Miniprotein binders against Protein EXORDIUM-like 6 (EXL6). Designs and how they scored, part 8

Target 1, 305 residues: Protein EXORDIUM-like 6 (EXL6), of Arabidopsis thaliana (Mouse-ear cress) (q9m8t8)
Amino acid sequence: REPPSQIPNGTLDLSLLWYGQFTPTQKERVHDFIESLNFDAKEGLDPKVSAWWKVVESYQERFEVKDIYRQKKSNRTVAPRIKVKVVRSYVDEKMKYGKELTMGNGEKLVETAIGNMSKVVPVVLLSAQVRAHGVGFCDGTCQHNALAKIKGQKEPRRYIMVSNPEVECPGECAWPFHTADKGPRGMTYQPASGEVGADALVIQLATGLADLATNPDLTKSLFKSETTPYNDDVKKNHESSSMYIVDPATKCTRVFGSGAFPGFTGRIRVDPITGGAFNSHGINHLKFLIPSIWDPKTKSCWTPM

## First folded at step 23 (miniprotein)

Design a54 (from a44 with V91I)
Fold by OpenDDE base, fold request of step 24:
Structure a54 (fold): chain B 305 residues (1-305), chain A 98 residues (1-98)
Amino acid sequence: as target 1 above (305 residues)
Amino acid sequence: DKITVTVRVTDEGRTKTFKFTVDSPEEMREIMERIREIIEEMNPREVEITIHTSDPELAAKFAMEMAEMFRRMGFTWIEIHMKITNGKITIEIEGERD
């Protein structure tokens, strides 16, 4: 069977678990951001969230698609698109597993997010009421892109877990909407949404999504069909490749624009109306501040601006 | 370390540039007031303010205040550029309005 000339577009189906109490703004911003990922409106202000996501998508070309194309001796590398959709949104305001999370409880949250859906990517969002130190937060990041062993499943599942940036290490996780706890105080901005917790949450979610979508494991989940053999050797080769970088968005943490340095975001826009800082536009001209992504070719952080 | 602030205002193709050099952070308040006066008097459509300093806190504070000033003055487009070279920080605050 001739390998397909092009890798089909993938779909990233997200199952959101809202663990605890969230504000309407938080929920809205998350949904709006996710919808912005594939919003390629011709009529829009630059830079765009969708352009940022295209950079994420380009990683597929660099690592997986390149190998496929090399095999086909094709000089045309078209990166597959990754369509992102929320297929489930579940709210647990009662916090069934308590406010203090353990590793075990964390896994249960992931399981809850997955539910009966075998192909979804679980995204667990933790509210301000949750203490997430037990699952490893406050280690420099407020989001985890990791694998969880799910009971009853043979293969571990990739998940994103995001802690509340206002409660869990706000000096790191809520920056630049909160004063930095390390280094120079530097620039501190207002959030575009008016809520620090909402915009900071989006930053963390964006980071997690980018890291997840650029992970070779995702390609297996997104593009592997029963009819398309996935070469496991490719994964090994990618992991060993000097071009492969794990968690490219995390690598560019705190870089939001060109010229960034400790305490300074880099090139940024300020909304005249809200005073909020942003570097990208999403759906309905919504303004977002999104993280940069490491570009292994240039060995630098790609920035929206 | 000397702090340099440059203000460039453009209106209808005419550009004026003002340069301020101060020796202390305390003098920055006066400079900010002068900048406000310049912008109010000239009522330009485009303003570019650049600060050069080795003091990150000063630079950040100044930039934020200028951005806020632009907001208050009704600028509809505000962008901040920044870089560091050899320990010197350059921040450029740009404002545009109709």
Scores: ipSAE 0.835, ipTM 0.949, lowest interface PAE 0.4, mean pLDDT 88
Fold by OpenDDE base, fold request of step 24:
Structure a54 (fold): chain B 305 residues (1-305), chain A 98 residues (1-98)
Amino acid sequence: as target 1 above (305 residues)
Amino acid sequence: DKITVTVRVTDEGRTKTFKFTVDSPEEMREIMERIREIIEEMNPREVEITIHTSDPELAAKFAMEMAEMFRRMGFTWIEIHMKITNGKITIEIEGERD
């Protein structure tokens, strides 16, 4: 059977686990952001969250699609789109494993997020009250994109874990909505949502999603079919190549616009009404501040602005 | 190091530019008041304020205050640009209103 001429669009089905107490604004903000990823309104204001996500999607074309279809003489490969949907949302306000998470407990949270669903991407969101040092947060980052071995499953599952840093380490992970702990105090802004934790959480989630969606392993899982030969050897070559970087959003931490430097976000817009800082528009003209993504071609952080 | 603030106001295709040079951060308060007065008197639709300084704290504070000023003045569009070159920081605060 001839390999398909085009890779079909992929879908990321997210299963959300809300661990701890979240405000309605925080929950709404996360949902609104996710819905904004694939919202391509013709009449929408620029820049758009969806445009940012298109850059994420373009990684498929740049690295994975070319490798998958190396044998195809056709130079015109259209990058597949990645649709993102929330298929499950589970809330654990009682925090079954307590406020202090261990690595072991973290894995259990991932298991809980997966539940009985075999093809979901678990997203574990930790509330501000959770002490997440035990799972590696507040040490440079407040989000992880990683693989977890799940009991009863042969293959490890990729997951995203994010924390609301508003209490535990706002100076580290809530900038620019909080003064930075390191470097110059620099620019600080109001969150567009009105809540530091909500907007900070979105930044972490956006980072995690971008890193996950650009991961070659995900590409394999999303687009691997019996008819599409995926050469695993290509992974090794990409890791060694200067052209591919793992976790491109994490690499561009704290860059939100062009001209960014320590303590300064780069080009940014301020909502005159709320005073909130943003660099993109989502659904219903909602304003978001989202992270930049490393562009291996230009060797720079790409931003919506 | 000298601090330079440039204010460009545009209305109906006419542009006027004001340049201020100050030697100390203490003088910045006076400049900010002067900027306010200029904007109030001219009532422009577009304003661009640029600060050049090697002091990051000063630059950041100034930019935030100008952005807030634009908000208070009823500007409907506010954008901040920034860059650093050879230790010199440039921040541009743009405001637009109908």
Scores: ipSAE 0.831, ipTM 0.946, lowest interface PAE 0.4, mean pLDDT 89
Fold by ESMFold2, fold request of step 24:
Structure a54 (fold): chain B 305 residues (1-305), chain A 98 residues (1-98)
Amino acid sequence: as target 1 above (305 residues)
Amino acid sequence: DKITVTVRVTDEGRTKTFKFTVDSPEEMREIMERIREIIEEMNPREVEITIHTSDPELAAKFAMEMAEMFRRMGFTWIEIHMKITNGKITIEIEGERD
């Protein structure tokens, strides 16, 4: 059996491209969040970032979208474990394509993040210096989980792109760490890291990773089952009538806890030391605010709290 | 648009409830100060503050102010719950300390 094209052997290898200037806090926060996904300790405070990631790993089983995997009346379906690892970090502080990106330049950044690595998921992080509107940010979109055509490859590659929204669209893409600029103006919290951009990048990255890892095109062979997994030709990117839920974390934009409604995050905690808002715990006692996951059975968001 | 605030303070297993009805947002500063006084006087280990309002900006401001007050007063567990029912917003702010 052939491994998945970009997630071989249950390992999600990320190649990060840092485009522009980032603070040490922004870089550390992203790294610490990624490491927290793998933090599978039985001890520590709940809810854990890794428990949230387990919901992502088991999405199809957990929410009973079994029809896309063609598994009938089987209690032997085992959700995969997906280890997330940063295998490369590339820094372009000089911003080769300038501060105002185009769709074409955005695709070239994805190519750079891939380099010569055939099994990596490129993650492009744009600094606050970048006007990312030209690549589709700040018009209803705060992160990308998309396909790009790569020079020299027949198959398009899945990528994640996130943009520090502190300057360009903080009210749209850094909420709740900035006053909302559309819809009801409601809750505004401090970021637990002390930096709006750092915690906004984590929310965007978490959303993109969850959307990517719930996509059966990339994860179908990871479900160990007695029956055949969902393995027929979906490389055409054309499966419209499946029960697959597209981008379930993006579908829960602005929902961070139970009881959320427009302008209000839902159930949330405030750290007594930093004043920062959070709904999960990671490594080193760090606290994170991470998105919810769409639950198709209840037609509502599954929340960390 | 009547605003109601309920404060429950608990100490040694005993709970005391204070209820405020406010006709306008201008009175909220006075209510917040009264809540601070209650907590200072009673030194409770647990406080639950509930606000009902149809004004989302007031609800958000109140919740953020009460959470910050809990921080300043040494509460080590601070949690905010929320819901909306028929246009009425309920925010519950919980604080616990040693």
Scores: ipSAE 0.833, ipTM 0.932, lowest interface PAE 0.5, mean pLDDT 83
Fold by OpenDDE base, fold request of step 24:
Structure a54 (fold): chain B 305 residues (1-305), chain A 98 residues (1-98)
Amino acid sequence: as target 1 above (305 residues)
Amino acid sequence: DKITVTVRVTDEGRTKTFKFTVDSPEEMREIMERIREIIEEMNPREVEITIHTSDPELAAKFAMEMAEMFRRMGFTWIEIHMKITNGKITIEIEGERD
């Protein structure tokens, strides 16, 4: 039996919890972005969101399955694909825990997002009306990739929490669609969607997803999928290289194109119709501005442009 | 610090280049008007505008205004390049139309 030439493909099943009031544009933009991650149509315009996601997927190369590689005569490793899907969407417009969240309440939101689903990645989205300082936002970041202990579960669960910063801290987390609070005023752009909150939210989500998907802890969940059963007890994944860092998207914050420096996004496209800034294309030729990601091979922040 | 603005226009394989040197930010308005006039007169399909300056605020403002100008002129493709070297900022604004 020829040894598999690639690491098994993984899936990220996302369970979304929308906490607060979101506009239709915000919801649509998030969904469109997620769908764009695996959209690699030949007819698509370059650069592509999916190309960015391929860099994220390349982080899986750090995990060598001893049994697979020992059998491989070929030194060519193909990075597995990570398919991302929304499997659940729950809306809490009433905001059960109020507008001011505590860390404890944040954890409860994660629990709510998980529900009875053991294999999902919970994504908690906080609306603009939520005061997110209590959960650690608006202090340099507006997204978390973290572990939470869930009641009734033995192992902690990795989650993403993101906030719409358009009201609470646009100068910190909505750049370049809002003037930055720190550093030079620099360049500012219109959002491609027409809503600052929508595109800012996507940046935060993209950062969180990239950081989560590149995290070693996720490997366990990726290989336990029903489609690609992997027995962790039998096959030990070993980290092959120290080149892979934790939170590669967070590390490359505020870099959106080549040549970026404080106050300047780097290489960027402007939609002539909307004036919106973008650096990638998604489904149906939708235009997105997505963050850069640390490329372990080049030891630099990689951008679509 | 001298501000240098270069305008390259291309139409049907022919390229013309205009270079402007400005000593003060106040003169930038005049340069912007001249650029507009050049583009309107020549009606090129491709335009590349480059600014070189140590003033980040000026560079940023100029670039945004040029991009907006391209939008108003009906350009269908707009891209902005930028870099910093030894404290000097270079921004290139490119516009293309059919």
Scores: ipSAE 0.837, ipTM 0.948, lowest interface PAE 0.4, mean pLDDT 89

Design a54 (from a44 with V91I)
Fold by ESMFold2, look of step 23:
Structure a54 (fold): chain B 305 residues (1-305), chain A 98 residues (1-98)
Amino acid sequence: as target 1 above (305 residues)
Amino acid sequence: DKITVTVRVTDEGRTKTFKFTVDSPEEMREIMERIREIIEEMNPREVEITIHTSDPELAAKFAMEMAEMFRRMGFTWIEIHMKITNGKITIEIEGERD
């Protein structure tokens, strides 16, 4: 087969596991954000969540996605799209492993989210009453992107774990919807959804998805097509090219718009109806605050605004 | 510790500029009230308020209060810009309404 003139679009099928108790707003907000990734909001509703996601998709050219399909390294093909879908949503309100989650029990939740689905990315969402140990939540980390060894599988599986931080560390992981717990106590905003936890979960999930989707060890899984020729020898490492940077959304922690500095979000809009802060539009005229993404070419954070 | 505030109001394509300089944060409440009065008297469709200060707590408080003022006054587009250069903070709050 000849290499395609356009790289086929990829898919990112998410299996959500909700561990603990969440409000309807928290669940709906996360689902609406995910749907917004591949939805072009109406003309005049800029900035768009989908435009932010297109920046993430553009990293596939930098990870040499073209090598998967035996194409010459060039910019002659457009960056492929990554369709993001929730294929399962599982709820454990009873918290099988309790409120104090060990690393091992966290990985068992990942196994549960995977089930027998060979191509999903598990996303474990922890409610505000849950504390996960060993991942650094509330001690320098607000979302966790990692590998888990799954019983009965030869390859480890990439997963995302996020926590609703509104009880344990709102000043670290729900800022700017809470006064910062360190450094200059600059701007504090209202969440556009009306719930700190709901909009904080979106920030953490957006960060984790961007870091995950730009990770070169997932490039083959995202874009391998059985109907189009591919190169199985694509190198899987953190530095597959000089333009790769590890965890580019985490690199831009606390940057939400141009001009950000410690304690200050950067350029932001305020909803005249709700007073909520936002920097992007999604489905159904919804407004979101989403993180920035490091761009190694400009050596700066790409910001939604 | 010099604080400067510039208010630009635009109506029917004409812009009028008001400038304030204060020597201490304590005078800022009076300036914010004066800004509210200017906007009420002139009823502009577009307002741009800029503050220059080295005090991050004042900058944040000013930005949040001006954005809330715009919201209460019926502005339908409210946007905040910011930067820091050599320890000097610039905040610009923009409001538009019909």
Scores: ipSAE 0.818, ipTM 0.928, lowest interface PAE 0.5, mean pLDDT 85
Fold by ESMFold2, fold request of step 24:
Structure a54 (fold): chain B 305 residues (1-305), chain A 98 residues (1-98)
Amino acid sequence: as target 1 above (305 residues)
Amino acid sequence: DKITVTVRVTDEGRTKTFKFTVDSPEEMREIMERIREIIEEMNPREVEITIHTSDPELAAKFAMEMAEMFRRMGFTWIEIHMKITNGKITIEIEGERD
């Protein structure tokens, strides 16, 4: 079987589990953000959410994706794309395990989000009244990119858990849509969606997705295709990249634009209609505020603006 | 350290600059009112407001108030730039309207 002349697009299939009660705006905002990752139409407004996602995708170029598909004989630069789609959504408004989640019950929610799907990334979204213990929420972050041991599976599965921080710790995880717990108390903006929780969820989900998709341990899962040949033996070689830094979006926490420093977002725009802060555009000209991603080449945070 | 505020108003490619230097945060409310008066009187299409200060609480309040002022006055492009260099904070707030 010969390697393809062009590497196939990678896929990131998400299974969402909505734990607790969410407003329609919160659900729509998350879905619109995810759709915006794939939106690179010429008529779209810059800066684009998809341009930000291309930075995430570029990490896979640095992990020598060509070796997986045996494209070393090609003289073309490989710029892989990662298509992101929601393949399942589950809603647990009744909160099967209550409002206080143990680590173990959180992993049972991950099992539910996986179901019988062998190639999916579960994303557990927790409503504002839910508390997840043992994951470090409200201590610098409200998203969790981790491995879970899944009943009936030999290998652990990587997952993302995010919380709506609107009630528990808005000054840590919903800034700049809420006054910060530390630093200047006057740097506060309105969320473009009209809901602090909706736009805070987007910030946390964006961070988790970027940290997950840049991880070299995910390269095979993202790009493996059963219909094209690949070389499983090269895993050892491409896992030795010196350019990777762990959790590159988390490393840029609270950086939303160039020139950021503690208490200050960096370069940012304000929507004249809503007063909402944004640094990127998605589908339907929607405005989003998304985090930065560490760029190991420049040793600085890559910012949408 | 002194607080420095520069206001640049531009219409049809012509720019006029106003500069303020203050020694205390208490004078800043008067400066903000002066800025509002300049914009109301001159009715410019483009405004750039720059503040230099070592006081992060003042810088944050100023940036938020100026951005909201631009919104209330009908500016349709509102952008904020910021940096810190040698302990000095620079905020630039830009407004454009048609």
Scores: ipSAE 0.809, ipTM 0.924, lowest interface PAE 0.5, mean pLDDT 84

